# VH-VL binders against p56860: the designs that were tried, part 45

Target 1, 255 residues: p56860
Amino acid sequence: MMTAEVRTPEQGGGPLTTEPRAPRSAPGHADASAPAFGPETDPRDIIRWALAAHPDLLMPSAFNLNGVVLLDLAAQAGYRGEVVFVDTGYHFPETLATRDRLESRYPELTFVTLNAGASPDDGQTPPDLYASDPDACCAARKVDPLQRYLKEQGPSALLNARSRDQASTRADIPFVEEGGARRRVNPLAHWTREQLEAYAAEHDLPVNPLYFDGFLSIGCWPCTRAVKPGEDARAGRWAGKGKTECGLWQGENKL
Below, E stands for the ipSAE of ESMFold2; O stands for the ipSAE of OpenDDE; V2 stands for 0.75 times the mean of E and O plus 0.25 times the DockQ between their complexes.

## First folded at step 20 (VH-VL; framework fv_barzolvolimab)

Design c72 (at its last look DockQ between E and O 0.39; V2 from the best seeds 0.73)
Fold by ESMFold2, look of step 20:
Structure c72 (fold): chain C 255 residues (1-255), chain A 119 residues (1-119), chain B 107 residues (1-107)
Amino acid sequence: as target 1 above (255 residues)
Amino acid sequence: QVQLVQSGAEVKKPGASVKLSCKASGYTFTNYYINWVRQAPGKGLEWIARINPYSGNTYYNEKFKGRATLTADKSTSTAYMQLSSLRSEDTAVYFCARHGKSGWDLDYWGQGTTVTVSS
Amino acid sequence: DIVMTQSPSSLSASVGDRVTITCKASQGISSYVAWYQQKPGKAPKALIYYASYLQSGVPDRFTGSGSGTDFTLTISSLQPEDFADYFCQQYSSYPLTFGGGTKVEIK
């Protein structure tokens, strides 16, 4: 038997398609402007939109509170793609354990650890570079491996866990950022730390145990401390070094 | 150039085990899960299991759980599947395949290994 | 397990024909469908992911469509190199499952 009928996404998409959908483009092309998202928009709706527009969507994560919450919301929204973590060689053991717990809990996701085999004595950087030049340390051990992977993979969009409540440097992030090498989606842009904590508690998420000791923003152990009462959540990052953001959020290759 | 090269054909008796290999090149082995899929003669494709070569994390089709064992050797960029308690119904071509950009779409496949189980 | 029912199981066609192959999922799978081409004695070759996105190097005479439960692969003008077996695959849920296949034969 042979059929001559041409099928389309609308024809094959069934009667459950209640919203106008942008036509599917070739791989790597954005298909439409984002819907009007607001502070009350469920992050899962933002993620579902991003998936429909960008099936090659990729989620970088360091498995902080925001990242763990985003990962759970993405899994619920139907995400099956990559969760990409960079092993700097300087992560806390608790961070690596959190990664392993998340992989076990979410077998439907694809977990990628870049820079495998990294350690403080691997020779990638001089042994005290994190102290003398933390920007150069971050560039070599975190930024460069991730940027090489993103160039190789060429995803049309990223799914980022940033929220406006994390730091003054993030106070104006939108839900969707255009520009740069790819579209960037911030489903949690308007969530507060209180909402994230409530969600994680409600869903019994495997949060990095250091969070409960006051490590509200966790990076490499030489550059991370617990925050003091009344401090910014990121005040423990690069304390005394005049640095507030990782190089991943700066320059031409900003996530 | 992504390439998955599999071990050579195997002939086994019922009740035996077989261990198949899949050597990766042209990409970073630890960055991609390896899936195993088989195809009996004249039949469709059947997914067996997958492994994360970085962590050793596995997930098995229940049909094969207890008989299939996946391992990976990071130092040789090689994934392995052992299938035990072989039956004539296990006669098939066995493929390894890498996960794709959208999740568990399989973007690159090995050439396949023929396993024949006969008395 | 999600059953992928593929139709037809075989068809005969001429060069230049439009060919349509369908897969129906036993439950909603969003757009998590891939399509593969397999020539005799060879491994499957990836054609389509996420129901409608072409893999690199695949000619644009191949189109995929559908969402939910009903999916279609269309070859707009069949070429001599397109005579092969074709399979759909869902990747919404474990275990990953494949359609039964469609053999596209030359008349």
Scores: ipSAE 0.780, ipTM 0.901, lowest interface PAE 1.1, mean pLDDT 86
Fold by OpenDDE, look of step 20:
Structure c72 (fold): chain C 255 residues (1-255), chain A 119 residues (1-119), chain B 107 residues (1-107)
Amino acid sequence: as target 1 above (255 residues)
Amino acid sequence: QVQLVQSGAEVKKPGASVKLSCKASGYTFTNYYINWVRQAPGKGLEWIARINPYSGNTYYNEKFKGRATLTADKSTSTAYMQLSSLRSEDTAVYFCARHGKSGWDLDYWGQGTTVTVSS
Amino acid sequence: DIVMTQSPSSLSASVGDRVTITCKASQGISSYVAWYQQKPGKAPKALIYYASYLQSGVPDRFTGSGSGTDFTLTISSLQPEDFADYFCQQYSSYPLTFGGGTKVEIK
């Protein structure tokens, strides 16, 4: 009668490593002096207001879906200023091609590309910095060039393509942000991805072809992958690196 | 200080071509569009074309399409304008100018290049 | 093309005078107007952008105003160095177009 010792499997409940919640970037304070815009406000009206108040308004863009939609709306609203793009040297060819298509489609806008001639081998950063220190890489190749240019130009406001639907960290983005070096205007704050896609389709906008391959948020090719069905749109950015933002909107270097 | 320095005066015969240069300094050349504007003697200003030195993207006044060609050399921070099939009516001072902060206002200008077309 | 009708074509004034130059666009162009000063044998110098904003280094005696179709450049007190040609420009749409110019001469 061999007593089979029932080895009770020790449920090794490994400690749930609470990944340190990335510090909530302090939500930009809503500008109380701005008009009371609402979710039903036409983004073009917001842009018109911004132009009237800030003729030196600049539009940073990475030519994602939101950026392309904003660009079209801005052009319609009468924007004639700069669309500022940073060439990190690590952009997808499709992103650069999208920029070129947009420049051709909107000759009334001034397309400014910073870091002209940037390449992986340009000596600006170690070749493996994007892997070893993504924050440092983004700082050197994206944030610093843009900050330098904005400091030089000194715009009183930025026209941004950010929306609440882009990320959990953007859930409370107001139409107009105050604080820091300049105002930030977010005409698309309440637009959903579905609305953006519908608008882009309706107006035959030159959206980056990678978007349709699952690249819902597109940055540099070493740090961007397509997302799987059900993943967050930004899950493909710096995947596995614990990084969710490039640093443009966080900390002391906030635009 | 931002400067645009243009090439010297040109005298050409009808039917000839001329290529003007505009060397930029005091700023990042590829960050700004270069525009070309001309002024005939005793006349107003006429916009010809613009180029993005970074992308090479150009946009021309329809009046000059097919005759004007803009190029830019990043390595030398120099913009060029070639005008072909020259006519007496092309006699003018030609200016290069940088786009400004509000769009296509022109904030800095070259000193101008006189082009004379005579038989 | 947008036509910029500038007036007057010439005017005579004395030092200390208030001078007003007008530019009328053939269609609405919002505030996309620039003003330039040009002295004989020199390149134009930018004075005003976006209808009313002063370029860096330009004296505050120069003021721009207007929106839509009607624009004005005003020199509040004419100085000896202000005798020159003045031009308006629209940049609302291509092609960029200029006014015919105004010659400000000494009386």
Scores: ipSAE 0.912, ipTM 0.950, lowest interface PAE 0.5, mean pLDDT 93
ESMFold2 (binder alone), look of step 20: mean pLDDT 93; pTM 0.944

Design c73 (at its last read DockQ between E and O 0.27; V2 from the best seeds 0.73)
Fold by ESMFold2, last read:
Structure c73 (fold): chain C 255 residues (1-255), chain A 119 residues (1-119), chain B 107 residues (1-107)
Amino acid sequence: as target 1 above (255 residues)
Amino acid sequence: QVQLVQSGAEVKKPGASVKLSCKASGYTFTNYYINWVRQAPGKGLEWIARINPYSDNTYYNEKFKGRATLTADKSTSTAYMQLSSLRSEDTAVYFCARHGKSGWDLDYWGQGTTVTVSS
Amino acid sequence: DIVMTQSPSSLSASVGDRVTITCKASQGISSYVAWYQQKPGKAPKALIYYASYLQSGVPDRFTGSGSGTDFTLTISSLQPEDFADYFCQQYNSYPLTFGGGTKVEIK
């Protein structure tokens, strides 16, 4: 060590104390209110606020464009916590490769992959369930593992990558959502796809290469297609099945 | 109940290698990184490296690069650290520990393995 | 490497005393500090994460405080089972580094 400071303990009560600064309350305290955030608020300020209020904050991700940008902004804002991904057994190889590149690039973050070892033939679901009942498939292979983990960990807040520009179904997402089991924070709520693309290019982020082939929202390969000109980003998800949002975003335990 | 159970004490000569094990139980092994930390007699704690058992992704303290090698076996829920080119300064208790709630805090620790390097 | 300067290196106290241990980082580390208790011949036990958050099952007499560079562990009323070594750890930056330790002995 270059310098060590040792104080004698023999005078009862140990070394000279600094001011008592420890709060006695847990994060998510009922009197903690979000600042007045606006459309021009730097997402890193929102993330810093969320982390200070909720150091047990978790970041669920499927490593789409929004998620990759959020991950970089969170790392810059001082996030060191978990990035949680669910292995459904049906991910594109490109998605798994993106996960690996992100883990290597951000060694300061903890990457958690739930349902590890999943494969189409692992017996978790019937082989054709993604086609015959995609809601049941998602429930078994994605929703249930993540919800079980979230109940086990009990985070007081989540850091989500959703933005209003992703789809018409997301047009009214606020920066902070209250209610349910936990607070949900959307730092990118007002960022446009163009802003996200520009940021990712400027910072040379490892974006899923399928994005550049028109896959603007990437999930499991049986339930994902490239979007057509004029469609919103999520139009390729569960095409022809009457499903527009994952069960993770619905109900009392929504992300 | 979360447990990390480590292998037994080792006595080695300078220049030899040692391979330590850390068997996890009571939680999903692939959900948590395993860190390795050592404590020389009468000294503080020194972080060596960590591994993600899911991906085998590793990160090493520069002091130990080239000598320490971390591996993990998902089928037995066991993490390993091999330390080569042993010196007397490597005499220490070696701990494994998993990552905690807010990142690289270490919430559960193994009991430690004593490695003695003697000429 | 971020140096964690912990003080005192040892102290003597009686059951019921308030004990304060400090840890100073050589650079800003936000609140990424953990505290550990280690009894003779045993592994460290986690007490505090993120400077001030109590690990599950740890008694309320343990309190962590601080941010930036200056951090404190306080034991409000020392119990017989609290005689141990205590270590701080930063986890803001690699390599992870620990304070030199504080031995708390019975007076």
Scores: ipSAE 0.851, ipTM 0.932, lowest interface PAE 0.6, mean pLDDT 87
Fold by OpenDDE, fold request of step 22:
Structure c73 (fold): chain C 255 residues (1-255), chain A 119 residues (1-119), chain B 107 residues (1-107)
Amino acid sequence: as target 1 above (255 residues)
Amino acid sequence: QVQLVQSGAEVKKPGASVKLSCKASGYTFTNYYINWVRQAPGKGLEWIARINPYSDNTYYNEKFKGRATLTADKSTSTAYMQLSSLRSEDTAVYFCARHGKSGWDLDYWGQGTTVTVSS
Amino acid sequence: DIVMTQSPSSLSASVGDRVTITCKASQGISSYVAWYQQKPGKAPKALIYYASYLQSGVPDRFTGSGSGTDFTLTISSLQPEDFADYFCQQYNSYPLTFGGGTKVEIK
């Protein structure tokens, strides 16, 4: 009586390779490839695209001519986000007054001023640092406060007022800059100074009054002078110091 | 952590004034607008006004112009709302709220202050 | 003023149900809509900003959609803690305005 051992076939349950569920991409900031913008593209259309792709878009500004023009265009394009300004403690009173006029004119925008209470004597930097080391001064009083805030807010993009006509160092600025911590959008990349001035005049924009006194690029008062006829618009910035940029747009501190 | 802590409940007579406070903590007070919103019993939310604590720039709902006054004290990180000429219809819970990432969305709210206006 | 018409004013649902709340603006407001949850005796809690972006710490069962005039808040699977009042807000223009609210009650 041969007891046939019925070998129950071990059903080798193959390991369910749980394919790692692709991290549910956060409802994608659609990596919407930047459209092919051209020199004739309305900056407002660029801004509308940027807003659609980046609802957390922030607008750093120093309220120069380009910044004031961009602010108006952005408001018209439907921007309702933050205009971010850094009080270095060394701004011209006219710059601060321009900020206040803009805030009053555009109540639909949120005007954020960083480093409130800044002054030359606030102890953030030595009193003569702007003269002895302007890079260190700009890093401490402008770049660092802005970078801290941007790190905290974590915007996916910035709306910038830079244009090719501002300086030789900006001759190749594209409409959209990729790479780094976030996308940078430059709707005014191809606007000339003449176009900006014409627009500002046509729309009665509150341009910093110093602009009309030859201050074509305005920063901190110790590091800004009026330019002479025929000089580069930024020749009055850190004149004689071999510095042409504040550090926001290049190097390790690039926005 | 971001917190907005409001003052306690108020009981007022018609025609009186009330001043509410909203103390901010956990963030830089001057970097954000403070909004005031109220909610009457069993009703919806009604926006009153906003203030920039940095610049003291204010914007009021037309309904409250002349009666509401917003102020901010940077030294104490405290926003204030005074409401004058109180009426029974001003009976509500009043909230302060911070502006958010996309503009005038309101990301953080105070716990609210009950204001009762009764004869 | 921009009127935000919110519907329904109330609804009854069970745990696990899909809940949809709508808000219609009286004019185009782009995507400048926020959604809030409010529990009894508490302040509103932000859920959604810019029509479809989730606030930090808010569960992914909450979704916002819409642009222009028509906006929707969806709760994909209602949880016990989700029984509350919900409000939409527009912030495209002043004055800021809110919907009338929706009470989500247990069935």
Scores: ipSAE 0.927, ipTM 0.960, lowest interface PAE 0.5, mean pLDDT 93
ESMFold2, look of step 20: ipSAE 0.801; ipTM 0.915
ESMFold2 (binder alone), look of step 20: mean pLDDT 92; pTM 0.938
OpenDDE, look of step 20: ipSAE 0.886; ipTM 0.932
ESMFold2, look of step 21: ipSAE 0.776; ipTM 0.905
ESMFold2 (binder alone), look of step 21: mean pLDDT 93; pTM 0.945
OpenDDE, look of step 21: ipSAE 0.915; ipTM 0.954
ESMFold2, fold request of step 22: ipSAE 0.846, 0.818, 0.834; ipTM 0.928, 0.918, 0.926
ESMFold2 (binder alone), fold request of step 22: mean pLDDT 93, 94, 93; pTM 0.944, 0.947, 0.927
OpenDDE, fold request of step 22: ipSAE 0.926, 0.927; ipTM 0.959, 0.960
ESMFold2, last read: ipSAE 0.816, 0.816; ipTM 0.919, 0.912
ESMFold2 (binder alone), last read: mean pLDDT 94, 93, 94; pTM 0.948, 0.946, 0.947
OpenDDE, last read: ipSAE 0.926, 0.920, 0.924; ipTM 0.959, 0.956, 0.961

Design c74 (at its last look DockQ between E and O 0.37; V2 from the best seeds 0.70)
Fold by OpenDDE, look of step 20:
Parts: C-alpha cells; structure tokens; sequence
Structure c74 (fold): chain C 255 residues (1-255), chain A 119 residues (1-119), chain B 107 residues (1-107)
C-alpha cells in the first residue's frame, strides 16, 4: 500500500511588485483667459490666436507625426517663427533626415537645431549613461539644452504638438496651459492618431519613415523601439526602464 | 554682446567673383540663420539669400540664383557669400544679418562691406 | 514679390516733433513687418518687429502699429539722434522685401 505523497504545489505568489506609479504630472492649469476652444475648433485658429497674443511664440519639435502635422498647420496659419530641435547626438538618421526635409519644405519657418555637433562620443555624457541613468541622459542631452535656449530667448509661449491620444499621461491636456515660465499652446490636443495620419497622408507630409515601421513615438535610438500591435504608442520609449517621459513636461523644470 | 563683423571693401572688374565673410560672436552661431542684404548707392535694401549655419540649408532670392552662393563654417562662426559674374549694378554695400525673434526680422547686422564693380 | 510702398520718401522735422512713416504692402502680410533705422555709413538698426513690438534697447518714443497691409512707424518726440533713414520690411513671404526708405531730416 504505497502512500502516494500528494506534493501540495507551493503557490509561490510572488509579491506583486507595485511598480511605483510615476508621479502624475500636475495637469497644466487651463488658461481661463484663453478663448473657449473646443474639440471641433480648427487648430489653425488656435495657432492664429496664439500668434496674435504671443508673437515670440516658439515651437519645440522632435518631428514625430504630431510635430510634422503641427508644423504644416502652423505654417498655414501664418507661423513664421522658430522650430526648435535638440540634437541629442543619439537621434536616428531618419529623424535628422526628416528635419532636413521639413526645413526644405517650409522655408518660411526658422529651423533651430540646438547642441549642434552632438554625438555619442562627444564627451557630454558617459557613453553608457542612456542605459545606466536615462533620466540623467535626457536631462543633459535634451532638457538642459532646450531649457537654456528657452531661457535665453524668453518666449512668452510655446506651440506644442502634444495630444491627448499620445499617452495616458496626456489625457487631460488643455488647448492652453498656464503656469510655469510661459504659456503652452496645444492646438492638436484633441486630434487622434487616425486624424493625424490621415492629415499627413492627405498633405503628403514628410513623416519619419520609422513611423511606418512601428516607431509610433521616436526619440533617441538607444531608448526607442518599435511598438508591437496593441501596445501603447509610447511603450517603445525607454522600454523596461520605468520611464515614460523625457522630463520636459514634468517637475520644476517644466517648460 | 552679439556682433557680426564683415570683411573689408572689395573692388572687382565686371565678370569677376567676390567672396565676402561675416564673422559672428556673442551667441551660438549655429542657432541662427544668416541673411545677406545689399544696398546700392542711394537705393533701398535688397534681400539676397539666407543660410542655416547648422544644416547648410539655403534659400535664395530668384534674382540672385545661380550667382550667389552662401556657405557657413561652424568651426570659425563665419558665414560667406560668393557673388559671381559681377556687374556694375552689383556695386553696393553688402550686409549680413541674423534672423530675429519673430521670424525673418533681422535683429543684428554686420557693419557692411562695400563692393565696387568697375571697368 | 510683395511690394512695400513706403511714404513719405523724405520729411523735414524739428526736435520734439511727432513723426509718422507709413508702409503699405501689396498684399496681406499679417503682422510680419519690421522697422529699421539707418544712419549714414552705418548698418541698419532694428527698431520694431512683428509690426508693434519694440526691439530691446530701443526707446519707447518709437512705436509701430498696423496689420494686414497698412503699417506705421511713429516717433512721438523726435530727438537729435533720430535724424536718419528709416525702412520697413516684410517677412511674411519670400523674397523678403523692404520699403523704399524715408529720410528724416532736420528742419
């Protein structure tokens, strides 16, 4: 009578590592003095308003889909100011090529590339900083250069390509944000990815070719991968690092 | 302080070429477009072309296409304008100027370079 | 090309006078107008950008106004150092174009 020892499977319920919820960036306060824009408002009208109120308006861009669409709309709306790009030294060649194509297509705009000559080996950061400390890398190579330039230029407002559809963290982005060093205008706040893609196709805009390879959000090549079907558009950014934003829009150094 | 310092006066014969320089200081050279504008004696200002020192991207007034060539050297913070096939009508003071705060307004100017084209 | 028609071509004024210079664009150019002062043998100096915004370091006696096609530079009280040539510029479209200039002379 061989007593079969019933090995009770130890349910090793490993502790659910509650990933620390990234601090909810305080939603930018809607500017109560701005016109009542709505989801049906033409982004060009928002841009026209912004230009009238802020002639020193600057447009930071990383030339993602949203950025390219905003650039075209801004040009149509009569924007003639700066498009400010930061050369981190880690951009994809395709991103730089997209910038160059845009500059050629929109000669009426002033394309400013900060941190010219940046390279992985330029000595600005340790070669492995992007891996060891992505926040520090982004701070040094992207945020700080942009902040310095914005401090120097002192624009009263920024024209941003941010939309609610880009990330869960952007779900409540208003058209006009108050607070901090300057106003932030988000003409594309309510545009969906589908709308952006349709617009870009309709107007034959020079979208970064990597977008069509699944790079729905494009940053530096060490920290950007294509997303899989069903993934968040930003899942390819700093994958596995617990980082979801570059830091431009968060904390005390908020643009 | 932002400064644009241009090369000295030039005297050329018709058909010759001239290359002017504009050295920038007091700011990050690659962050601003350099424009070239000329002024004939007793005449108004005429825009020639602009260059992005970072990218080398240029845009020319159609009037000068094929004759004007803009270049920039980031290592020396110097912009150049070459004008070929010179004519008497090209006699002018040539200015370099930086793009300004709101677009293609010109906020800082070089002192100008006199180019005289005479037989 | 956008033509900037500047008027008058010259004017005589005294110290303390109010001086007005106008520039009319051949088409709508929003507010993309700049004004410059030029003294003899010198480079132009930027005064106004985006039709009405004063450049840094420029005295507040200089004011720009206008939108669309009609633009004005006003010197509220002419000073001795203000006797010079003045130019408007449009930068809405390429090629960039300038007005013909206004010479402000001492009366």
Amino acid sequence: as target 1 above (255 residues)
Amino acid sequence: QVQLVQSGAEVKKPGASVKLSCKASGYTFSNYYINWVRQAPGKGLEWIARINPYSGNTYYNEKFKGRATLTADKSTSTAYMQLSSLRSEDTAVYFCARHGKSGWDLDYWGQGTTVTVSS
Amino acid sequence: DIVMTQSPSSLSASVGDRVTITCKASQGISSYVAWYQQKPGKAPKALIYYASYLQSGVPDRFTGSGSGTDFTLTISSLQPEDFADYFCQQYNSYPLTFGGGTKVEIK
Scores: ipSAE 0.902, ipTM 0.944, lowest interface PAE 0.5, mean pLDDT 93
Fold by ESMFold2, look of step 20:
Structure c74 (fold): chain C 255 residues (1-255), chain A 119 residues (1-119), chain B 107 residues (1-107)
Amino acid sequence: as target 1 above (255 residues)
Amino acid sequence: QVQLVQSGAEVKKPGASVKLSCKASGYTFSNYYINWVRQAPGKGLEWIARINPYSGNTYYNEKFKGRATLTADKSTSTAYMQLSSLRSEDTAVYFCARHGKSGWDLDYWGQGTTVTVSS
Amino acid sequence: DIVMTQSPSSLSASVGDRVTITCKASQGISSYVAWYQQKPGKAPKALIYYASYLQSGVPDRFTGSGSGTDFTLTISSLQPEDFADYFCQQYNSYPLTFGGGTKVEIK
């Protein structure tokens, strides 16, 4: 039998902590400042720091190479939280299969698919909106469902798979972004495509097979093509539409 | 407004099966894994298994593998657990609960279903 | 399986008392601990996740602390509604496991 124990303020015990680390209200930012990370910092150390500061952080993913590598590193670093994928109704079957393989491989993670039941014919957008107004299509089928979920969940931080090597628009992303609705953590900020490929091969990660057919950045099938030799990894996204990023990475509510 | 409402009490004989239900409301059912946990009279809590209601993907505590079967019906927002080959040791209150903010912390629980196994 | 050893199994206290409940993991689990309150005939109610973070609506008098193997739930000034059973739970590894519980009774 365990002995009953009571401690009153009058008993004057040792420090059982008078400074709780869990404030009553969920913070937009943790009190802990980010360490000075450098280009050589192991992404797992960045993830461990992020977990300690933001145990409610979540990971949005479309399961591209960066996302798959981040997912493995996060699992190794102790991540147990949500991996959030938006089903736009326009994903390649290979992307959906990759999601399923990742769920099987990482039972310690929680896989969330938003906009369940989506299909091109589901009536969420006019027919062929992806061609006539890809910004409006992306807003309705990808951005809005994710932003609604993020507002509902209110995470204090996000764990994002972006790297500087992906596009010129990402050349200056830091490891930790302040401002906006929440802190954003980019553990792979300084990894190159070559490092990501080497890691994925070394660890036998379930990479989307379209990657090996030259699809270096994979989105919806109407807006995605294989890249040509020498092009940026994202050159196949919205080719001929004047668009390089979706609304998820811009403005006050950016990921 | 998040609620998990479970089926009513069951009395079973050893060797029988029971199928318990857990109906979710106040949130998007397919976005949250459902866990099953039991509590024998006067005892602590024991985790049984969990299911992703979107994909049907499951993971079982080894103690229950082969006897417990989890399913989910997205159209009715209802998770189910069937437990077969019942023994007197299976007498317990069975809870469903959904995953929480940092993973497998369990933030909302059903009211519980009492299962009594006796000869 | 990770064993969560909770102490004490019961305690008696008065309104206004500071009470402390401990939970020890059989191996390192980082900070992957949740704490629950359970009243007779009711489901557990989530209090704390990740060792020290309060669930929404949980009063400030509840605090959690610890990392690695040793974890503590403290109620700084016990209120009449706090007389209940309390459980810790680890979620570092499958299977999820719970402490044996602590009954907090009115003196």
Scores: ipSAE 0.723, ipTM 0.875, lowest interface PAE 1.3, mean pLDDT 86
ESMFold2 (binder alone), look of step 20: mean pLDDT 92; pTM 0.937

